# VH-VL binders against p56860: the designs that were tried, part 25

Target 1, 255 residues: p56860
Amino acid sequence: MMTAEVRTPEQGGGPLTTEPRAPRSAPGHADASAPAFGPETDPRDIIRWALAAHPDLLMPSAFNLNGVVLLDLAAQAGYRGEVVFVDTGYHFPETLATRDRLESRYPELTFVTLNAGASPDDGQTPPDLYASDPDACCAARKVDPLQRYLKEQGPSALLNARSRDQASTRADIPFVEEGGARRRVNPLAHWTREQLEAYAAEHDLPVNPLYFDGFLSIGCWPCTRAVKPGEDARAGRWAGKGKTECGLWQGENKL
Key: E = the ipSAE of ESMFold2; O = the ipSAE of OpenDDE; V2 = 0.75 times the mean of E and O plus 0.25 times the DockQ between their complexes.

## First folded at step 8 (VH-VL; framework fv_barzolvolimab)

Design c9 (at its last look DockQ between E and O 0.56; V2 from the best seeds 0.72)
Fold by ESMFold2, look of step 8:
Parts: C-alpha cells; sequence; structure tokens
Structure c9 (fold): chain C 255 residues (1-255), chain A 119 residues (1-119), chain B 107 residues (1-107)
C-alpha cells in the first residue's frame, strides 16, 4: 500500500449518487479495526487510515477553526470527497465568504451546501424560533437537512473536526467513536486551540475573520456573540439559553 | 431516479459557437457538481471542465481554457456548456456527468449530445 | 497530466469466460480509480469507484483491485450484456484522465 501525497490542486477532481450506499457483497469496512492512536499521532495518519477503511467518508463542516484545519489536513492526506455544509439561513456573511475562499483554494474537494438559498424569511421556521426555542430552530434548519442527506448517502464513516479542548462536554472524545449508524472519526481529538491556531497561521488558512473580533465559536448570527475576556470559547453560543451543544452531537441525531 | 437529459444534436461551421444543455432530475441539483466530458469518433474520453451549480465555481482543463464556458441555472436544474471557436477536431459526443461517492468518480451520465463541425 | 495506460486494447471472449483488464497510472494515485462500461452509441455506465467499491446496481461479477499505479477490472463470468468497451479513469488530480479503453468482443 502507498501513502498518497498532498499537493496544491491545479487540476482537480467528481459528483455522487443520491441512492443509499449499495450493500457490499462482503462487509470489508466492518473488518477495519482502528489502530492504537495516541495523543502524539499525526492527524493525517488517522485520516489516511479512515480513507482506506471507509472510501465513502463524508466530512461535515461549519468552517470554524477546527473545521478549516481538518479540511487542510484531509486534503494533504489524500481526501477528495465531500465537505458538507448546511445553510441555515442565519450564517454570518463572513462564514459564507470563508466557505467560498475554501472552495477556491481546494478544487480537489467537493463542496456541498445543503439547504442552499435558505434565508431568515424563507418560511422554514417562524421568525422568532431561534430565540424562543433554539433546539427546534437548529433541528429544522441544520440537523434535519444534514440527517436527510446522510440517510440518502449512507456513509460508513464521518470525518469530524471535534477536539477535547472545545468544551467540557467534549473532554473524553476518542479518535474513533463506534456505535450508531456510522463510525465517527475525530483526527483532532487531542489538538489544543493553540495548536489549531498555530497550524492555521503556519499554512495561511482562510479563517473566519470574526475570530479576530472575539468570536471564538461561530454559529448562526442570532445565537452567537463575541466572548468576554476569560470566558470559555463557546460561551458566545446560545448565551443565556441553556444550550451548549448543537443537536448534531446529541441524542438520535448524533453525527 | 437520477437522470441527466441533454440537448439535441448540433451541426456547426468552423469558428462558430455551440451551447449544450444538461437538465437534471431525481436529485437536488445544487448538491452535485456537473462535469463535461467529450468523446471524438473512435477516440477515448476527454474531461473538459466542471461547475458547482450551488456557487457557480468552475475549473477547466487547460486544453479548453478560454473556449469552454460553464454555467448553471438553479431555477431549471440545468447546466450549460458553451464551446467557442469550433474546429473540426471538436466533432465529438459531449456528455455531462455528476460527481460520485468518493469525489471525482462520475456516477451518472447524460445520454450525450453529438456536435459535428464541418465546412 | 496523469496518463492511464489500459491493456489490452481489445479481447475476444465467450459467455462464461473470466475477463481481466488492467490500467497503469503514470504516477501514484492511491486508489482514486473508477471503471466504466460503454456500449456503442451510449453513455458510459459507472461500475466501480475507489479502485474496488462496487457502484449501486452493478452485479458482483465485476470486481476491481489495485492501488498506487496498477489497477485491474475483472469480470468473473462474462454475460451477454457485458460485451462492451471498458475504461478506467483516475480522479486523484485534475485534469481527470481516462484509459484508452478495452473492447470486449464476442468470440
Amino acid sequence: as target 1 above (255 residues)
Amino acid sequence: QVQLVQSGAEVKKPGASVKLSCKASGYTFTNYYINWVRQAPGKGLEWIARINPSSGNTYYNEKFKGRATLTADKSTSTAYMQLSSLRSEDTAVYFCARHGRSGWDLDYWGQGTTVTVSS
Amino acid sequence: DIVMTQSPSSLSASVGDRVTITCKASQGISSYVAWYQQKPGKAPKALIYYASSLQSGVPDRFTGSGSGTDFTLTISSLQPEDFADYFCQQYYSYPLTFGGGTKVEIK
């Protein structure tokens, strides 16, 4: 087996079926046990393993710092598949601009925007739902479109950008989560925010400019504020609403 | 079911332009890039370019840069390719195809449009 | 550009035969190879992606193998509907490039 090398994509690379993933004649990917990864394991080695085990890998992204770093590492490791973003209708313009810059920089990746054309006034949810019931807003505008797509595509694994230092609720995230509909791979599980920032600076990655205005965790504009000095990076998400995690990481909808 | 239905055959003179269409159905058009590939009589397949219908982002084979132009109309779920400054060697069947499960494999193809360039 | 060298250019076979077609890439391309079937006057039909993963609705008599530079498509028991042209495609880098094709003819 040969390791694929990362390079700048001047000539790049194709689209996907809408049917659920075809049954395999033998369960080959079910036999691919994860190696013993540790805190010093290069995330690219984890991604290379995941690609070999799961050719149908899919990468959800909201293009936060973790997501942008993962995207670059995945491209280097040979990932050519989909980067799946959900347009909630409530994204900051800066977030949409970051997506567009990433699409231009990585023509070898396929950038999928679900719920494209969404807007606050599109009638998908009542205008005040983000304030009155943020969980229902997230379910309708983010979770449901993504879960519908995942059911349609049927990937055997996801490539996720979660790390342990993002929140106390994530402190025990493993490199590979078993169980549920699909395997979940977290190559950045042991990276710190400082490592992520250093990597992004080193590679001149297109980072959401709101991070430089104190927005350390960026979601929908009604549910996001700049953090105050000394606050947790996610303190600006759903401030005063009692919500700490997106529905994508909880319950039956967990990615 | 996924379907890509292409426009009818074209006969053109050298130096003219042609605009081909590819209408998608059975899936969400904006979720998939559209690629254009051609096949000259008795020859192999040659990739021309691709477009993301969601963003309008394009990437062209250098061989066709400056002559091929891809567009997409979200409201009609239709992708287009215009090829200008036609030459006799542009005589081919032109296919549209969408991206596949692991990236740039092409999982569904249109039926093809024959373009004939003759004096 | 990555050159995909496909062999043989043609072969003759009978129903029930095992058929093997190879592609060699001019550089390492990991497993980013797809295989297509094309009948005269028709569009290509996707058979295999990522060197060995079977496309939906494709019979399991089609198998793909290989990684790096050397790739193989095998038809384990040729059926009447399998007489066609076959070609490989790399999608490691742009431009996407295709093998020259293999015509599988009835003996």
Scores: ipSAE 0.758, ipTM 0.894, lowest interface PAE 1.1, mean pLDDT 86
Fold by OpenDDE, look of step 12:
Structure c9 (fold): chain C 255 residues (1-255), chain A 119 residues (1-119), chain B 107 residues (1-107)
Amino acid sequence: as target 1 above (255 residues)
Amino acid sequence: QVQLVQSGAEVKKPGASVKLSCKASGYTFTNYYINWVRQAPGKGLEWIARINPSSGNTYYNEKFKGRATLTADKSTSTAYMQLSSLRSEDTAVYFCARHGRSGWDLDYWGQGTTVTVSS
Amino acid sequence: DIVMTQSPSSLSASVGDRVTITCKASQGISSYVAWYQQKPGKAPKALIYYASSLQSGVPDRFTGSGSGTDFTLTISSLQPEDFADYFCQQYYSYPLTFGGGTKVEIK
């Protein structure tokens, strides 16, 4: 009874040499030094400059008030690129609905949802990771997916919705941040919350309805609460956890 | 490698409907919009519509509104276009094409599907 | 709709020749122009995006230029495989629109 050893052919899955897509030689973007923008500079002019200097510009967004305002301004300024959103699986339905409303309102923008259809039970993270280790949760469900995508796309710059008025930790945000993997442009750096609200109202922008219920900074539902009058706008983020940022803007994972 | 593979040729009568498919592979299907473009015999290219596969959001050329319907199945990475009320003028090769990374350029194309509308 | 006027509609050239194709937009469209090559019975192949950026794997003999309303595709030295139809496209606003095409034939 000769036991024929079925030699399972080692399918030598040759490493898919993902030939590193030759860095798209960004057309010689003249190292255009950022102009001296001021507090009275129209954000649209900043965006126009950014587009001229960085035609491969991408816009990450979580569709907060600042993000919604930036989207409108960017579209007006001639932005036709991607709006990149990460579906963590823990977003409020209202956030997803806001995204969908924006997509319908701005057909000229390309809405990219990374990990579309993610859920708490999708096996990407332990179900309680948001509670036990918020940093790990944010890293896995938000930062890493975005970083992977940005690495793949290789944009020379990002258009960000950050402003000085969002948090004490953002008090010194410049219009243009140098260093790191790419330039970061913050057209709304000097806009106040009042200015943003007024603009959104004037232009009937689809702001997340939770904003009007005191959710002044909106992230994942397990890590976001409404703030009380007089509290910092971000006091409702990771409340009681000693965490103030998701990790996108600081450290080695800085965008 | 990025590939878009379209369904086979179709022959239809006037007034009928046709549904074409475009199966995507080699990339994350939900990260890129799919466009449909047609080319009549000996003619130029005509854009029909685009779909965001992640959300199902569509945008149509006004010329095709009410007749063209785009859908996408994320589970199979397949985009579909249905065109109704077919006319002889709808005789063309129909292409699906992916949005590029830098805008609404079309960086990858399907091989095309010939649709013939004849009495 | 933005009209892309492409010229010439056809041209005859020899291997090694410099070929130039132009597209004029009916309005300013910044640099939101793409160029495609199409061979008979085949799908278009992307050549250029954002007026002057070369698609991956496209030979450097293809060059795109222009901004605003006037755009040009140049083939510096025509190769036997370059005899095909060429199309420009704008993607500044919907609907996407294409030029009428240019047939490059062997002389």
Scores: ipSAE 0.801, ipTM 0.894, lowest interface PAE 0.6, mean pLDDT 92
ESMFold2 (binder alone), look of step 8: mean pLDDT 93; pTM 0.943
OpenDDE, look of step 8: ipSAE 0.795; ipTM 0.889
ESMFold2, look of step 9: ipSAE 0.715; ipTM 0.877
ESMFold2 (binder alone), look of step 9: mean pLDDT 92; pTM 0.938
OpenDDE, look of step 9: ipSAE 0.725; ipTM 0.861
ESMFold2, look of step 12: ipSAE 0.740; ipTM 0.880
ESMFold2 (binder alone), look of step 12: mean pLDDT 93; pTM 0.940

## First folded at step 9 (VH-VL; framework fv_barzolvolimab)

Design c14 (at its last look DockQ between E and O 0.26; V2 from the best seeds 0.60)
Fold by OpenDDE, look of step 9:
Order: sequence, then C-alpha cells, then structure tokens
Structure c14 (fold): chain C 255 residues (1-255), chain A 119 residues (1-119), chain B 107 residues (1-107)
Amino acid sequence: as target 1 above (255 residues)
Amino acid sequence: QVQLVQSGAEVKKPGASVKLSCKASGYTFTNYYINWVRQAPGKGLEWIARINPSSGNTYYNEKFKGRATLTADKSTSTAYMQLSSLRSEDTAVYFCARHGRSGWDLDYWGQGTTVTVSS
Amino acid sequence: DIVMTQSPSSLSASVGDRVTITCKASQGIYSYVAWYQQKPGKAPKALIYYASSLQSGVPDRFTGSGSGTDFTLTISSLQPEDFADYFCQQYYSYPLTFGGGTKVEIK
C-alpha cells in the first residue's frame, strides 16, 4: 500500500495581483440548427440528440466533477463510444486512479488514454517547460496529442463536460457550439456546481478525491492548486501565470 | 495498415491450458481494446473477453470467467489469451479483434488460431 | 444476454439478385449493430457499423438499416465474391452477442 504522499503545494501567499482577466474568448456561436434546449432540459435528452445526429461522437475528459457526471449521464443516455483522456505525464495519481475506477464502473464505454505511460522525463518536453512556458507545455503534452487523435478519428462532434458555472470565461457556453473543426455539445452547460455535486453524491460517482480537498478544477500537478473559499473554481489553474485555459478551447488549436 | 497476427495452431489434451498471442501493428496499440472471439466448427461467433492495453482493464463473458485470462504487452504490442481447464467443447478457431469506430464493433480481425482439444 | 435472431439461416441466390438478411434483437439496442462477412477459412470482415454506416473499402451495394430491435443487411446486386457467411452483432451491452449467421449460396 504505497501511500502516495499528496504533495501539498506550499501556500505561497503571494499578493492577489488582480491581473486583468484575459479577454473572454468569444463564446462559440450557438448552432441555430440545434434544438432549442433550455436550462430545464435533461442533459440525457441533449446527449440522445447528439448521438442521433452524430453517431461518431467522442467524449474528451479530464475526469473532473463535470466529466464524471457527464460520463454517467452519457452512459445512461446510450453512449457507447470513446472516453478520450490525455496522459500528460503530470497528472495527479488520484486523477489516474479516478480514470481507472470509472473504466471499471462503465465497462460499456471505451476508455482511450493518449500518450499512455507519459512521464516528466520522457523527453517530450524540457523538464521545466511547465514553469518556463505553460502554454508550450500544454500544447505539447495535452493539445497536440488530442488534436492528432481527433484528426485521425475524425469525429463530427465532441461531447464536452463544460458548464457555465466552472469559470467566468465559460459564462456563455451554449449547449451546441459551431465553428472550428467540429461541433461541440455541452449537455451540462447550465448545471451548477451544486447540482453536479448533488448528482455525484446521489449516484455515488467516483469523483476525484482531490475535489474534496479544494481542487475544484484539476489538471497537471505542477499547474494545479486547491482554491480558497470565494475564489473562482479555476483560480488554482496556472496560478500566477496569467493563463486561464489549456488551449483546447481557443485559438488555432481549438477542438 | 492495421494488422493483427495471431499465433499458430494448438493441439491440447483435456484439462490442459493454452496461451494464444495476437500481435498488433499499423496503429497505436494502447489506443484500442482487443477482443477475443471464438468460433466452434459449424457454429456461430462467441465473444470471450476484452482488454484495454493501456490500463490492463479486462471484462469477461461470464461463461469464461475463471478460465480465460487476458493480458497485453505494450512493449511488443501483443495481446494474449490464456484458456485453462480445456474441454473438447473449447475446440474452435479463436480470433482477436480490435474495437471499432462506434464502440464495440470489431473493425479489424486476426487470421484466427485453431485450438483442438482431444484425448 | 441480448439474443440476436438472424434469418434466414441460409439462402440461394444468383449473381445480380437482391439479397436481404435480418436480425432481431431481444430488446432495444438503438443502432449498436454491426455486420460481418466471413468466407471459408477466413476471419470475419467488418461491413457495417452503427446499423447503417459502411466500413471503409466496403462496396456501396452493401446497406445496413434499422434501429431499436429490427435490423437488415441488404446486398443490392449480388456479386460472385459475395457468396459467404454473414453475421450480425450487437454491442449495446455485454456480453457482445452475434446472430446465428446466414449462408449465401449460389443458386
């Protein structure tokens, strides 16, 4: 029983520099051809629609709270496709364990781990790139592997776990996004954190244990800390780096 | 080109074990599950089990639980199936197959391995 | 287990004929059905996935249709190379199950 020593990131109480919030990435244009979904629409119905319209639908996931909830809902809605995870080599052991628990719980889904076996010392990036250039690190270890796989698979749409309550930058996420390489479906767009937590509890979902330690948004361990009460859920991501997103949802590498 | 190449024919006695191999090429081995399916002479197809090569996660048909064991070697891109306590009814052609585009459809198959169980 | 009842078990046809094979699932399985062709001494070859999607490199004379419980494979104009066994498969739930097969023979 190797007690994975949870390295508590040192409380570097640096001053809350109110760095100006990076400009709101233009909300993806709502697809006018999609059904008129609303806040009261059952996410499962949205997923059923998505499956009917896009039988080649894929689900990228980092197995955060939203991702775990979406996975359960998708399975219930009849999703039997791939859950695509990128192993950056910098994930928390708890994240990988959560993935494994989910795979065991949902044998009907296909869990694809890109870059499986990745490590900080695998030579894919300099060992300090996450510190010196977080954008380049995310591009190389997260975005590029996913983009290559998506290009190979060529899905017509993605099933995403994003919600408006995750961050101020996601406040206007529609149920269905157009533009880019493919359609993006966000069944949980209007679900609050409270709703997600309640659902996860009610269904005894295997949520990443770090979530309960204040890690409201979990990425790579060098770039993720717990958030304080009152902070944005993503304030713990790339704290002090002026970065708020990994690049999956913006710029030329937009999914 | 995606290829699955299986090991050669096996002849075993009742009660013995057999271990079959399936070498994958032409794609990233860890990105796709490997399934095992058998076909007895003059019979239909029967699904045995599947393995995720990346995680080692397995799922078995209840009929084969306790007798079938799936493993995968990432370094050689090879999947294995061991079947123990062999019976005459286990005489069949055994196939490995990759999961496909929409889930557990099977898009690429090995050439099959004939296993004969006889006294 | 989900049972896939395939019919007919065998049929005789001529080159150019329209051939239809059916599978009925014991319960609703949406569109999670695949079709395979198998020639003697060979592995099955994937033809159709998700009930109606054609696998890469498969001729368009092969058509899959259906949803829920009733599924059909159609060969619009039978070719000499199409004489083989055909199988349906469901992959909605475990265990994966197959139809009993249909042998398409030359008349």
Scores: ipSAE 0.856, ipTM 0.923, lowest interface PAE 0.6, mean pLDDT 92
Fold by ESMFold2, look of step 11:
Structure c14 (fold): chain C 255 residues (1-255), chain A 119 residues (1-119), chain B 107 residues (1-107)
Amino acid sequence: as target 1 above (255 residues)
Amino acid sequence: QVQLVQSGAEVKKPGASVKLSCKASGYTFTNYYINWVRQAPGKGLEWIARINPSSGNTYYNEKFKGRATLTADKSTSTAYMQLSSLRSEDTAVYFCARHGRSGWDLDYWGQGTTVTVSS
Amino acid sequence: DIVMTQSPSSLSASVGDRVTITCKASQGIYSYVAWYQQKPGKAPKALIYYASSLQSGVPDRFTGSGSGTDFTLTISSLQPEDFADYFCQQYYSYPLTFGGGTKVEIK
């Protein structure tokens, strides 16, 4: 007779009798309570909790500094799921190269590029819409493709790279946001830009090289500039247009 | 209506190569990696490799590295696997399968292609 | 490579029986385990992902459990369509590896 170790389920949620129905949430996982996380909580512990509570967790990313750091921490924490990037047709070549470098470095992650092969002249939007109506441009080329994918996949939670230090519009983000179509998890909520930079340097992460040229928040090339000394990190986004956040993080389409 | 439809059976001699196809439909082909898995007669399943059709990025089981080559044609939504230097031990049913909800779980499988390698 | 040791290799059961199949991983893999059903001459069909999450369209008589190294698939009341081979698979580390399989046969 061999003695087997007694194990308890730690990371797996159980299926329920209710049939799973996309797009919003898988049954059986939506009601797990978050632990009391604090400013010193290791982001990897938050990610491990999120994985156990939400096996269908998805990570949207634009591969900015925060996103690259989160991706590395998630891989260390055992994440094996999707990293979802939307090709708007207006990304810097450096951003696309960063995505490719990350895919090579993290073969354990599943890299999904939505709207692959997009270009400014592909006819998806009127010419120069990014200038005349940046909200409509973002809606058509970024928000709508991602929301359609999320409806199809129906994840019960998202793993987001937002931190409070990024902008005044993010100053109050919690580690876990309840409500909406799905739970939203922000493991880096309390990390500063200094901590993110130090982590990336320590681990030799493939950060978008434009970051080192003063592009502290990188989006589409028509809507992004380097910031000036003393400006907020996002001051280079939609400069002069009255827009401070992509529609993915605000309004009715908030992730 | 996710479907993965594979090419027909192949009979090969040792030392030859074979190129198998996997035609995807009912979903956006470039959003999902394609994995290749084989099953020898009466045996279990053995993972070979996977490809991201969007980028062409591949990862191979070391046992097949140098013999297996994965490609994808985005215009026809078709993934391919070429296996070279065939041996009798390569006699198997070869499946393609796409990645699933939480990573490398394989949620949809093709019907399989039988490859027979004999003198 | 992570070895998935599956047992039993075969079992005989009757309609209505409760069946339990186990897989043991050679190292901790959290819950990155999937389960598949395979009928003769057919491709595997996905049943369970992440140890216990039910794939769409799979009846709730199929239950997955376990974490770390020890995993089980349970069929609470066998139906005629459930006589098949069953495989576990880990997807924590490359290469992806499968258990040796369990044949569930009519008694």
Scores: ipSAE 0.742, ipTM 0.883, lowest interface PAE 1.2, mean pLDDT 86
ESMFold2, look of step 9: ipSAE 0.715; ipTM 0.879
ESMFold2 (binder alone), look of step 9: mean pLDDT 92; pTM 0.938
ESMFold2, look of step 10: ipSAE 0.694; ipTM 0.870
ESMFold2 (binder alone), look of step 10: mean pLDDT 92; pTM 0.931
OpenDDE, look of step 10: ipSAE 0.794; ipTM 0.891
ESMFold2 (binder alone), look of step 11: mean pLDDT 92; pTM 0.942
OpenDDE, look of step 11: ipSAE 0.693; ipTM 0.848

Design c15 (at its last look DockQ between E and O 0.66; V2 from the best seeds 0.70)
Fold by ESMFold2, look of step 9:
Structure c15 (fold): chain C 255 residues (1-255), chain A 119 residues (1-119), chain B 107 residues (1-107)
Amino acid sequence: as target 1 above (255 residues)
Amino acid sequence: QVQLVQSGAEVKKPGASVKLSCKASGYTFTNYYINWVRQAPGKGLEWIARINPSSGNTYYNEKFQGRATLTADKSTSTAYMQLSSLRSEDTAVYFCARHGRRGWDLDYWGQGTTVTVSS
Amino acid sequence: DIVMTQSPSSLSASVGDRVTITCKASQGISSYVAWYQQKPGKAPKALIYYASSLQSGVPDRFTGSGSGTDFTLTISSLQPEDFADYFCQQYYSYPLTFGGGTKVEIK
């Protein structure tokens, strides 16, 4: 495609901003140890800074597009730590296959699967809890195992794959979130889905094949559908249930 | 306490195979990779391979590829290494070691198993 | 393969001396270096990971430093129990490789 951009009538002719949204003020706007990061900052520079500041840095992942791109960028930036995935018993086979491909491609990373071999029939949670109480299902099968592991490991920071473009609930995420037990670093905060797709294609990354069938945010198979045109990337998550985020990103248990 | 307990000493003839065991305790076995490292008499340490007990994924030093086979038994929290086509140069102490923080540092080591290969 | 060149191969020192052991990597490895102590007839014991982070239970007289290609283990005041072999190890890429070792003898 040509480098020319599509224009619409009555748009201003001045320099276009590269920032989709200005960040809102937050407590600790500029950490004394963190560089001033902006929308143009290479995510690898953010990862290098995070790794230098936090030798115990840990990366949770569910291996969605953002997570796959982050994993590759982190490996390039010299990350050699853990990539932590929780087996809920409800992952798509394609998600498990994507994890296996990533493990083979990045042997220098440590792939940790919590509750490996979990099944829907675990003898501990009611069948179909995902339908009747998805928050309780997520707490039991995903949040609790990960929080237990994080307490054992005690990392001072997490490397997260979230971006502002994923959903309205994420529109204001900063590069570095302060507060709580640990710092949270979002190197991809200002990357768009189009940038992530272009990166993955350029580097031939092993992306979950369901992504190409319109599953733009992939979780457990009972709580995930393909998105429709014009929907947020996460609109297929818990559709019709009134839930928009996993407990990993909310409250005192926020990742 | 994290502990790795290895099988006893072995004496083998050239061309034979040996299977060494490493029983883990005091932690969740499937959350950590197990590495195998050897030390020949008067020599330094040489990395052989590692296994992810969760997935069975392995990575071998090319020097040992085709001769070393790593397995793990989740039910007994035991890692195994089989080394085939033994040569006198394989005479060494063989260690298992657990994956540490930040990837491939080796934070806990087994006591070692002496393998002697002689005619 | 990344070669870890460790020096010296051997040294003798008195109790209380400051001892320095170096490792040089054949390429940049960030800070992915670990250090081990091995006493005669025993398994290696982890001392340092990520170039400078002290393993739990290791005395603070052991310090690690360096980044990139040049790494150092320092014992600030040598004790009789520090008689041992010492090894560096890179874990930036496979195969994992170790320095040739340093034998530390108490005079």
Scores: ipSAE 0.613, ipTM 0.822, lowest interface PAE 1.8, mean pLDDT 84
Fold by OpenDDE, look of step 9:
Structure c15 (fold): chain C 255 residues (1-255), chain A 119 residues (1-119), chain B 107 residues (1-107)
Amino acid sequence: as target 1 above (255 residues)
Amino acid sequence: QVQLVQSGAEVKKPGASVKLSCKASGYTFTNYYINWVRQAPGKGLEWIARINPSSGNTYYNEKFQGRATLTADKSTSTAYMQLSSLRSEDTAVYFCARHGRRGWDLDYWGQGTTVTVSS
Amino acid sequence: DIVMTQSPSSLSASVGDRVTITCKASQGISSYVAWYQQKPGKAPKALIYYASSLQSGVPDRFTGSGSGTDFTLTISSLQPEDFADYFCQQYYSYPLTFGGGTKVEIK
């Protein structure tokens, strides 16, 4: 049981090299056929619409703050489908624990853990792939398993927890995205971090405890650190690697 | 092809326990919940409980709370149900059934296991 | 618990007949209803999910309809192999509950 020592980010004050902002992946085209939702639209209404239009809707989640909030809202809106999580083998114990807490709290939702029991030493990837080639690591351990499952299940749409306030790269996320293999619905597109935090607190949601330690965006432990005050919420993801996204929302492997 | 194969018929005395098995094949065992449903002779279907094989998380019908215990073995792709403190009213055919892809419909069923409780 | 009231409990029909079975939920359950066929000594077979979606391999003579509280299974033209018991199920909330069943017999 190797206690993954949470490496406290060493204070190395190196100059904030403004690494060139990876080109803004073209925001998914807003689906013009979708209702005209606005910033004041209740996310639950968006979810209800999505359920009516796409009864086969699936919800991928990594159980970040946004994901936890969306999960609660979806349950309230009458979602009775799957919450699909990919066990990369590199998740924080706190993330897995959060999943388990959520599953216990929402028995009405079906929690699917792809590649359950994955480990760094399971032979799926070289042990150091996360360091040598983060893109390849994410592709193999996160994107490919999810894509295979989605291909098998064939949902017409996904319910996503993405919001504009998560990162500069997500600043133009619409409520409903077209393109790719299926429609993507983002009920929380306009919710701010403050709104999400307030909602989570008000409803006593089981947010990942690492969030309160500065982990504003949580992925695999080798590629995730806490962010400093004033940093982008995703600055702690693949820090120093020139990578800003896991690949789920970009390129040929776009969900 | 998806298959659920259940263990054989059981005859028990009142107060005894029974443990039934349901072996799954033809799909990824950990990706789908397993349910247990029973049917008494000449009666309808009664849902007992469900288990998530990946996490071991269970949810029980309150009627069976404390008497039914669901478990799953990932290594053998087998779900189990133990029912304790058996009564004559527990005489039924017991089915395991998988959750459907997009809800709690039950898309695949085992062949059933007859449990007879008699003095 | 959500009660599913199924009717009729039994009916007699001939080959070629249109058969209708109904289930009424004790509360609104959207479209979270499934239908099953069960033959003697066999496990139930899934027919319909989400009130109106046909399970794979099920003949199109089977049709599910309804939303809210009232649901219907229709067999447009009864075939010899369709003589069986039929059950509705709700999966809006736990515990899962079933209708009392309908026996479709030969007239």
Scores: ipSAE 0.803, ipTM 0.890, lowest interface PAE 0.6, mean pLDDT 92
ESMFold2 (binder alone), look of step 9: mean pLDDT 92; pTM 0.937

